VH-VL binders against p08169r482to628. Designs and how they scored, part 4

Target 1, 147 residues: p08169r482to628
Amino acid sequence: LLCGVSDGKQRFDLSALARHSELEQNWEAVDGSQREAEKKHFFINICHRVLQTGQARGCPEDAAVCAVDKNGSKNLGRFISSPTREKGNIQLSYSDGDECGGGQKIITNITLMCKPGDLESAPVLTTSRADGCFYEFEWRTAAACVL

## First folded at step 15 (VH-VL)

Design v4
Fold by OpenDDE, fold request of step 21:
Structure v4 (fold): chain C 147 residues (1-147), chain A 120 residues (1-120), chain B 107 residues (1-107)
Amino acid sequence: as target 1 above (147 residues)
Amino acid sequence: QVQLVQSGAEVKKPGASVKVSCKAFGYTFTDYYMHWVRQAPGQGLEWVGWINPNSGGTRYAQKFQGRVTMTRDTSISTAYMELSRLRSDDTAVYYCAREPWYSYGFFDYWGQGTMVTVSS
Amino acid sequence: DIQMTQSPSSVSASVGDRVTIACQASQYIRSYLNWYQQRPGKAPQLLIYKASSLQSGVPSRFSGSGSGTDFTLTINSLQPEDFATYYCQQSYRIPYTFGGGTKLEIK
């Protein structure tokens, strides 16, 4: 699997978003639609499993996207497919998450959009399907800019 | 006031099982993780595992996997820890301890402890 | 597993003294370090959480500092009830692990 994508002569390197060291922190997003006590936290690691440290210490070992709430942690998808270029952006898809009903596994899509100079902003949850089987994040990051 | 009240002391033979209870008072039982920590006589503290009372999800220290089972009864705000195939080195005071979810993993309230003695 | 090493293992002091207890993690744990006090025959009690946050109800003479791998518990102006065993505990990674303890004895 690649932590980047090529589209013609344009190359994109997403390695800056990958967290490998336990000295680093996962990317975190929060579903702010709920009160503090009920908020769901999402941990994301691009091209790598979520670091099982800190607030993500309970996350499944194979999760690239993990959700944490008062019920515990869930695997929202694994990094088992390389990123693709779509509509001028970069698309990440994480599949084979936890079972969410009817034998279906949770899938998470992340759309990376180029934001020059910004490698600090975190992804934003844009879609949380009612059945709990699908999540979407939008992420504005310099990593999505052409090299 | 928050209180965790544990069951009484146990004396068991090697190979037996012990089930310790921890009843929670003064707070919403399902809003906090319940941990179990043990302390052998004159020794330090050892983490056994946790249970999420809301979901029933558990995490055990590898040392105890296969021998420990943590459960809960939300109707009576009680957590249970069962340890099987007991051996002498399981002799310890077993504590239940509360951890707020999405916290820095601290135990703000502890049970009074349950002495479990394993002796032939 | 993350090993937590406390030093000293025991210390003698007098009422009114200032005491410092060290806790070192075998790896980086950010601020996921908590301190507990255990009096003889009693359950541990939380003193400090998140390395430096004082638990409600705990006297202000207790303080925690440090981050990463090295942490310190400080007790200013020891009181008679402070003579106990103190433990540090990390929660950065599962399994949670405790230091070996520091027994604070009266001199």
Scores: ipSAE 0.919, ipTM 0.955, lowest interface PAE 0.4, mean pLDDT 96
Fold by ESMFold2, look of step 17:
Structure v4 (fold): chain C 147 residues (1-147), chain A 120 residues (1-120), chain B 107 residues (1-107)
Amino acid sequence: as target 1 above (147 residues)
Amino acid sequence: QVQLVQSGAEVKKPGASVKVSCKAFGYTFTDYYMHWVRQAPGQGLEWVGWINPNSGGTRYAQKFQGRVTMTRDTSISTAYMELSRLRSDDTAVYYCAREPWYSYGFFDYWGQGTMVTVSS
Amino acid sequence: DIQMTQSPSSVSASVGDRVTIACQASQYIRSYLNWYQQRPGKAPQLLIYKASSLQSGVPSRFSGSGSGTDFTLTINSLQPEDFATYYCQQSYRIPYTFGGGTKLEIK
C-alpha cells in the first residue's frame, strides 16, 4: 500500500502525518461532549495502525482509527486501501473495523485538504452516523498540498 | 465507602481450577475497569489482566492466555477471575483492583487479596 | 514487555529521614508511571500517579518526579507508618508491569 497518490504530474505524500515510534503520539479528536464521562476519544494514525500506547494502550492491534469510551475501545477501520484523489481533496478510507450490526463493519473516511504551512493542526470529527457504522473526519494540513 | 471485597482463601490440587470473586461497594461498578494482580509469596506484583464491566471485554497477560477467564455480573457489582490447570507456581495472593475507564492506568482501590495455594 | 527496574531493593532509615527510591523503564513511557505502598500483610495502596500527581489522602511528604525512563519517589520526614515496601508500575503499554519493590526498614 502507498501513503500517497499521483494524478498525472501532480504527486501527494501523506507520510509526514504518520506516527511510528514510542516518542510520537497518535493524532487525537474528541466528540465535543461537555461531560468527560460521556466523551468519546478518537486516536488516529495515517497509513499506519494506531500506536497502542498511553491513552490508546487498549486499542485493537490493527486499528488505524480507534474510539475509546466508557464501553472500551473500538476499531473504526484498518489501513487496507491507499489514499485517493476525490473532488480536489485527498481521501483516506479506513474499512473493516469492528462489527456494528447486521454483518456490517465500521468505516471511517478522512478528507484531507491542503493548508500550506500547517503540519500541526489535527483532524476534526464531522460525521458520526447514528448506527455507529460510519465516521468522517476533515483535516486541513500542509501534508495534503502538492509536492 | 469505596471498597472491594474478595472471596476467601482457596486450597487446590495441581490440575484443578479456582474462581475468585471481587464485590464492589460504594461506586458505579461500570465506570471502572477491574484488574487482577497476583503476588507469589515473597515476590513482587504481576498483572494478570482486566475486564471492562460494561462490555465484558477482556485483556490478559500473554502468560495466562488460554488459562484465565475474567467475567462479571453487573447486577451484583461482582467481578470474577477463573484460573484453570493450576500448578504449584500459581500459588499467590490474587488482588482485584479498579482503574478509572480513562486514566493514566493507575489502581486507586484494591481488594484485600485472596490466597490461592496449589499443593499436592 | 516493558521491564521496570527498582533500586535499591532495601533501604534502612530512621524516623525523620529523607529517602529516595529509583525506578527505570526499559523503554520510553512518558509519564505513565505510578507508585504504590504495601504495608506488611496488606494490599498495595496508590501513592502517586502520572509520575508526580499525589493521590487524594496521601501526605504531602510523598513526592514523585521524572519522565521518559527515569523516575524517583521521595519521602521527606519519614514517619513510623512509612516503613513498608514500595512498587513502581508502568501503564504506557499492555501488559502493565511493576518494579521489583523497595523495602523500607527501620535502622
Scores: ipSAE 0.786, ipTM 0.909, lowest interface PAE 0.9, mean pLDDT 93
Fold by ESMFold2, look of step 15:
Structure v4 (fold): chain C 147 residues (1-147), chain A 120 residues (1-120), chain B 107 residues (1-107)
Amino acid sequence: as target 1 above (147 residues)
Amino acid sequence: QVQLVQSGAEVKKPGASVKVSCKAFGYTFTDYYMHWVRQAPGQGLEWVGWINPNSGGTRYAQKFQGRVTMTRDTSISTAYMELSRLRSDDTAVYYCAREPWYSYGFFDYWGQGTMVTVSS
Amino acid sequence: DIQMTQSPSSVSASVGDRVTIACQASQYIRSYLNWYQQRPGKAPQLLIYKASSLQSGVPSRFSGSGSGTDFTLTINSLQPEDFATYYCQQSYRIPYTFGGGTKLEIK
């Protein structure tokens, strides 16, 4: 399984965003809910499962994205597919998350867009589908720039 | 005022099961994980596991996996811990303790403890 | 699992003394380190969370410091009510683990 993609002669490598070490932290995002009881905290890794440490200590072992809220922790998708090129950007699609009704499992897409000079920016939640089965994040980062 | 009130002491034989209750007062039961921590006589503290009172989701320390079951009844703000196939080295005081659902993992209030004695 | 090592296991001290208790984690835990006091026959009580934050109602003679793997609890000017057993606890990774305890006895 690859943590990059090539598009003709252009090469892209997301490995700089992967968190492996106990000294590192997962990437984080929050939803915009005003109520603390409705707040959802997201822990994200790239090409790797989330680190089960700190605020993500309760996350499922194989989640690449994990949501933590008052109900506990959920697997929002696993790293089981390599990144792809989508509309000039890089897409990472995490699938086979937790059950979310009707036999469906949660899927999370991350769209990474080149932003030179800003390697350690943060992902932003852009979609939280009402059925709880699909999440989208947008991420402007230098890691998404051509090598 | 916040209180966690546990069920009374139990004496059990090896191979039996015990179920300890922990009733919460004075706070929103669903804002906190409920943990169980035990202490053998004259010994230190050992984490058994947690339950999320909203979902009923649990995590157990590996040594208890398969022998412990944690449950709750949100309608009466009560958490339960059941330990099966008891052995003499399960003799301990069992505490419930609460942790805010999004915190640095501290136990700000504890129950009074329930002594469980396992002997022939 | 993260092993928590406390030292000393026991200390004798007099009222008015300053005591320090060390706690070491077997791996990096950032500041996910909490301290508890346990009087004989009683449940533990939270003293300090997040390595150095004093719990409400705890006297200011208690303080905590450290990050990473090495942590200390300091009690300045011991009082009679401080003679108890003290435990550190990490919450960085499941399972939560406690140090072996430090018994503080009156000299």
Scores: ipSAE 0.807, ipTM 0.914, lowest interface PAE 0.8, mean pLDDT 93
Fold by ESMFold2, fold request of step 21:
Structure v4 (fold): chain C 147 residues (1-147), chain A 120 residues (1-120), chain B 107 residues (1-107)
Amino acid sequence: as target 1 above (147 residues)
Amino acid sequence: QVQLVQSGAEVKKPGASVKVSCKAFGYTFTDYYMHWVRQAPGQGLEWVGWINPNSGGTRYAQKFQGRVTMTRDTSISTAYMELSRLRSDDTAVYYCAREPWYSYGFFDYWGQGTMVTVSS
Amino acid sequence: DIQMTQSPSSVSASVGDRVTIACQASQYIRSYLNWYQQRPGKAPQLLIYKASSLQSGVPSRFSGSGSGTDFTLTINSLQPEDFATYYCQQSYRIPYTFGGGTKLEIK
């Protein structure tokens, strides 16, 4: 699997966003309700499974995105396909997550958008489907800019 | 007032099973993981595993995998740990301990402990 | 699994002494380190969490420090009730693991 995409003339590489070592931390997003007990925390890696450390210590071994709430940890998708170009942006589609009802498995899409000069940004949750089977994040980052 | 009250001491023969209970008082049972930690006589502390009381999801230390089962009954705020195929080196005090579901992994309240003695 | 090594295994000290107890993790655990006090015949009690945060009701003579792999528990002006066994515990990765304990005895 590749952590980039090329369309012949333009090349893109997301590897700077991958978290591999004990000194690094997963990327994080929060779907905050008004009450602490109902908050859902998301741990995200790029082109790599989440690190099973810290607040993500209970996450499934092979998740590339993991949700943690009062019910425990869930696999929201695995890195089993390479990123693609989508409408001038880069998309990662993590699939084959945990079962979410009706024989379905959770899928998470991350849309990465070029933002020159910004390597300290974070993914933002934009969609959390009511059936719990689909999640979508947007991420503005210099890592998504053409090489 | 937060309190965890465990079932009484057990004496078992090798090969038997034991089931220890831990009843929670004074807090929202489902806001906390319930852990089990054991201590052999004169020895240190050993983590056995946890249960999430909402989902019933569990994680066990590898050495107990296949011999331990953790369950709960939320209607009576009670967690259980069952250990099967007992052997003499399972003799220990077994503690339940709670951890907030999103925390730095600390045990802020412990049960009084249940002595389990395995003797032929 | 992350191994937690405490030193010393035991220490003899007098009331009023300053005592330090070391805890070392076999790999990086950030600040996911907690300290417990266990008096004879009793369950452990949380003393310090997140390396340096004092649990409610714990006297200020107790303090914790460190991050990464090396951590210390310090007891200033030792009191008679402090003679107990102390355990560190990491929660950075599953399984949670404890140090071997440090028994603090009266001299």
Scores: ipSAE 0.825, ipTM 0.916, lowest interface PAE 0.6, mean pLDDT 93
Fold by OpenDDE, look of step 17:
Structure v4 (fold): chain C 147 residues (1-147), chain A 120 residues (1-120), chain B 107 residues (1-107)
Amino acid sequence: as target 1 above (147 residues)
Amino acid sequence: QVQLVQSGAEVKKPGASVKVSCKAFGYTFTDYYMHWVRQAPGQGLEWVGWINPNSGGTRYAQKFQGRVTMTRDTSISTAYMELSRLRSDDTAVYYCAREPWYSYGFFDYWGQGTMVTVSS
Amino acid sequence: DIQMTQSPSSVSASVGDRVTIACQASQYIRSYLNWYQQRPGKAPQLLIYKASSLQSGVPSRFSGSGSGTDFTLTINSLQPEDFATYYCQQSYRIPYTFGGGTKLEIK
């Protein structure tokens, strides 16, 4: 699997967003639509499993995206597919998460959009499907800019 | 006002099972993880595992995998820890302790402890 | 597993003294370090969480510092009720692990 994508002469490398070291922190997004006690916290890693440390200590070992709420932690998808280029952006899809009913497994899509000079902003949750089977994040980051 | 009240002392023989209860008062039982920590006589503290009272999800220390079972009854705000195939080195005071579900992993309230003695 | 090493294992001090207890993690644990006090025959009580946050109701003479791998619990002006055993505990990674404890005895 690659942590980047090539589109013609244009190359993109998402490696800068990958967290490998225990000294690093996962990317975090919060569902701010709920009261504090009901908020859901999302931990995201790029091209790598979520680090099982800190607030993500209970996350599944193979999760690239993990959700943590009062019910515990869930695997929202694994890194088993390389990023793709779609509509000028980079698409990263994590699949094979926990089962969410009917034999379906949770999938998380992350749309990465170029934001020059910004490697510090976190992804933003844009879609959380009611059945709990699909999540979508938008991420404006310099890592999504052409090399 | 927050209080965790555990069941009384137990004396068991090797190979037997013990089930300790921990009843929570003064707070929303399902908003906190319930941990179990034990302490052998004159020794330090050892983490056994946790249960999420809301979902029933559990996580056990590898040392106790296959031998410990944590459960809860939300209707009476009570957590249970059952330890099977007891041996002498299981002799310890067993504590329940709560942790906020999203926290830095601290135990802000503890039960009074339950002494479990395993002897032939 | 992350090993937590406390030092010293025991310390003698007098009322009014300043005491410092060290806790070292075998791995980086950021600020996921808590301190507990356990009096004889009693359950542990939380003193400090997140390395340096004082638990509500705990006297201000208790303080915690450090990050990463090295942490310190400081007790300023010891009181009679402070003679107990103190434990550090990491929650950065499962399993949660405790230090071996430091017994603070009256000199």
Scores: ipSAE 0.913, ipTM 0.953, lowest interface PAE 0.4, mean pLDDT 96

Design v4
Fold by OpenDDE, look of step 15:
Structure v4 (fold): chain C 147 residues (1-147), chain A 120 residues (1-120), chain B 107 residues (1-107)
Amino acid sequence: as target 1 above (147 residues)
Amino acid sequence: QVQLVQSGAEVKKPGASVKVSCKAFGYTFTDYYMHWVRQAPGQGLEWVGWINPNSGGTRYAQKFQGRVTMTRDTSISTAYMELSRLRSDDTAVYYCAREPWYSYGFFDYWGQGTMVTVSS
Amino acid sequence: DIQMTQSPSSVSASVGDRVTIACQASQYIRSYLNWYQQRPGKAPQLLIYKASSLQSGVPSRFSGSGSGTDFTLTINSLQPEDFATYYCQQSYRIPYTFGGGTKLEIK
């Protein structure tokens, strides 16, 4: 799998967002729409599984996106598909997460949008489907800008 | 006030099973993970595993997998740890200890401990 | 598993002394290090969490420092009730692991 995408002459490299070392930290997002006791914390890694460290220590080994709440940890998807370019942005799709009913497995989509000069901003949860089977994040990052 | 009260001392034969209880008082039982930590006589502390009282989810140390079972009864705010196929080296004081579900992984309150003696 | 090594294993000191206990992790653990005190015949009690945060109700003479792999528990002006065994514990990775303990004895 590639940690980038090419669209014609335009190339994108997402490797700057990948966390490989245990010295590094996962990207974190919080569902701010919930009460404190009901908040979910999301840990995301790019082109790599979530580091099972710190607050993500209980996350499944194969999860590239992990949700942590008072019920425990869930695998929201694995990195099993390369990034694609869609509508001028970069699209990541993490699939094969935990089962969420009816034999369906959780899928997480991440839309990366170019934000020049910013490699520090975290992803933002934009969609959490009621059935718990789908999540969507928007992420403004310099990594989504053309090389 | 927060208090964890454990069941009394146990004496078991090798190969038997032991089930220790830990009843929680003074807080919402389901808002905290319940850990079990043991301490052999004159030795240090050893993490056994945890249970999420809200979901019933568990995580055990590899050393105890297949031999330990952690459960809970939320109706009486009680956590249980059952250890089977007991060996002499399982002789220890077993503690329950709570951890906030989203924390830096510390145990802020402990039970008084339950001595489990395994001997022929 | 992350191995936690405490030093010294035992130390003798007098009331009023300053004591320092070291804890080293075999791997980087950021600040996910906690300190506990255990008096004879009693359950452990949390002293410090997140390497340097003092647990509520714990005397200010206790302090924790460090990050990464090397951590220190410091007790300023020892009191009689401080003679006990101290343990560090990492929670950076599962399984949680403890140091071997440091027994603080009265000289």
Scores: ipSAE 0.912, ipTM 0.953, lowest interface PAE 0.4, mean pLDDT 96
Fold by OpenDDE, fold request of step 21:
Structure v4 (fold): chain C 147 residues (1-147), chain A 120 residues (1-120), chain B 107 residues (1-107)
Amino acid sequence: as target 1 above (147 residues)
Amino acid sequence: QVQLVQSGAEVKKPGASVKVSCKAFGYTFTDYYMHWVRQAPGQGLEWVGWINPNSGGTRYAQKFQGRVTMTRDTSISTAYMELSRLRSDDTAVYYCAREPWYSYGFFDYWGQGTMVTVSS
Amino acid sequence: DIQMTQSPSSVSASVGDRVTIACQASQYIRSYLNWYQQRPGKAPQLLIYKASSLQSGVPSRFSGSGSGTDFTLTINSLQPEDFATYYCQQSYRIPYTFGGGTKLEIK
């Protein structure tokens, strides 16, 4: 699997968003629609499984996207497919998450949009399907800009 | 006032099972993780595992996997730890301890402990 | 697993003394370090959480410092009830692990 995309002569390198070291922290997003004490936290590692450290210590080993709430931790998807270029953006899809009913497994999509000079902003949750089987994030980041 | 009250001392033979209870008072039982920590006589503290009382989800130390079972009864705010195939080195005081979820992983309240003695 | 090493394993001091206990993690654990006091025949009691936050109800003579791999528990002006065993505990990774303990004895 690649941590980047090639579209013709245009190359995109997402490695800056990948966390490998125990000294690093996962990217974090929060569902702000809930009360503070019940907020759902999301941990994301773009081309790598989430680091099982800190608040993500309970996350499943194979999760690239993990959700943490008062019910525990869930695998929202694994990094088992390379990024793709779609409609000028970069699309990440994480599948084979935990079972969410009816034999379905949770899937998470992340859309990366180019934001020059910004490698610090975190992803934003945009969709959380009621059945708990699907999540979407938008992420404005310099890593999504052409090299 | 928050209080964790554990069941009484147990004496078991090797190969037997023991089930220790921990009843929670003074707080919402399902809002906190319940951990189990043991301490052999004259020794330090050893983490056994945790249960999320809300979901029933558990996480055990590898050392105890396959031999420990943590459960809870939310209707009576009680957590249980069962340890099977007991051996002499399981002799210890077993503590339940509360951890706030999404915290820095501290145990702010402890049960009084349950002495489990395994001897032939 | 993350190994937690406390030093010293035992220390003798007098009432009114200042005592420092060290705890070292085998790897980086940020501030996911907690301190407990255990009196003889009693359950452990939380003193410090998140490396330096004083637990409610704990006397201010207790303080914690450090981050990363090296942490310190300090007890100022020891009181008779402070003679006990102290443990550090990391929660950065599963499994949670404890230091070997430091027994604080009366000199």
Scores: ipSAE 0.923, ipTM 0.957, lowest interface PAE 0.4, mean pLDDT 96
Fold by ESMFold2, fold request of step 21:
Structure v4 (fold): chain C 147 residues (1-147), chain A 120 residues (1-120), chain B 107 residues (1-107)
Amino acid sequence: as target 1 above (147 residues)
Amino acid sequence: QVQLVQSGAEVKKPGASVKVSCKAFGYTFTDYYMHWVRQAPGQGLEWVGWINPNSGGTRYAQKFQGRVTMTRDTSISTAYMELSRLRSDDTAVYYCAREPWYSYGFFDYWGQGTMVTVSS
Amino acid sequence: DIQMTQSPSSVSASVGDRVTIACQASQYIRSYLNWYQQRPGKAPQLLIYKASSLQSGVPSRFSGSGSGTDFTLTINSLQPEDFATYYCQQSYRIPYTFGGGTKLEIK
């Protein structure tokens, strides 16, 4: 698997966003204005499984995105596909997450958009489908800019 | 006030099983993980595992995998730990302890402990 | 697994003394370190969480410091009721692990 994409003329590399060791932290997003008991915390890695440390210590070993809430930890998708170009942006699709009903497994898409000069911005949750089977994040970052 | 009340002491022979209960009072049972921690006589503390009371999901320390089962009954706010194929070195006080579901992993309240003695 | 090493294993001190207990993790745990007091025959009680945050109802003579791998519990002006064993515990990775304990005896 690749942590980048090229489309003939342009080349992209997301490796700067990957987190590998206990000295680093997963990227994190939260479900916004929910009550404490209803909060959902998201731990995200790029091209790598989440680090099972800190607030993500209970996450499944193979998750690339993990949700933590009062019900425990869920695998929201694994890194098993390389990034792709999607209408001027980079998309990373994490699939084969936990079961979410009817034989379905959770999928998470991350859309990465070029933002020059800002490597360490945060991913933002934009979609949480009501059936619990699909999540989307947007991420404006220098890592999504052409090399 | 928050309280965790455990079942009474047990004496068992090697090869048997034991099931310890921990009843929670004074708080929302499902807002906290329930952990089990043991202490052999004159020794330190050893983490056994946890259960999430909402999902029933568990994690066990590797040395207990295959011998421990943690369960709960949310209707009576009670957690259970069952340890099978007991050995003499399982002799310990077994504590339940709660952890807020999103925290720095601390145990703010503990049960009084249940002595489990395994002897021939 | 992350090993937690406490020192000293025991200490004898007088009322009014300042006592310092050290805890070292075998790998980086940021500030995921908690301290407990266990009086003889009793369950442990939380003193400090997140390395330095004092639990509600714990006397201010207790304090914690450190991050990374090296942590310290300090008891200022030791009182007779502080006779107990003290444990550190990491929660950075599963399984949670405890230090071996420090037994504090009053001279």
Scores: ipSAE 0.816, ipTM 0.913, lowest interface PAE 0.7, mean pLDDT 92

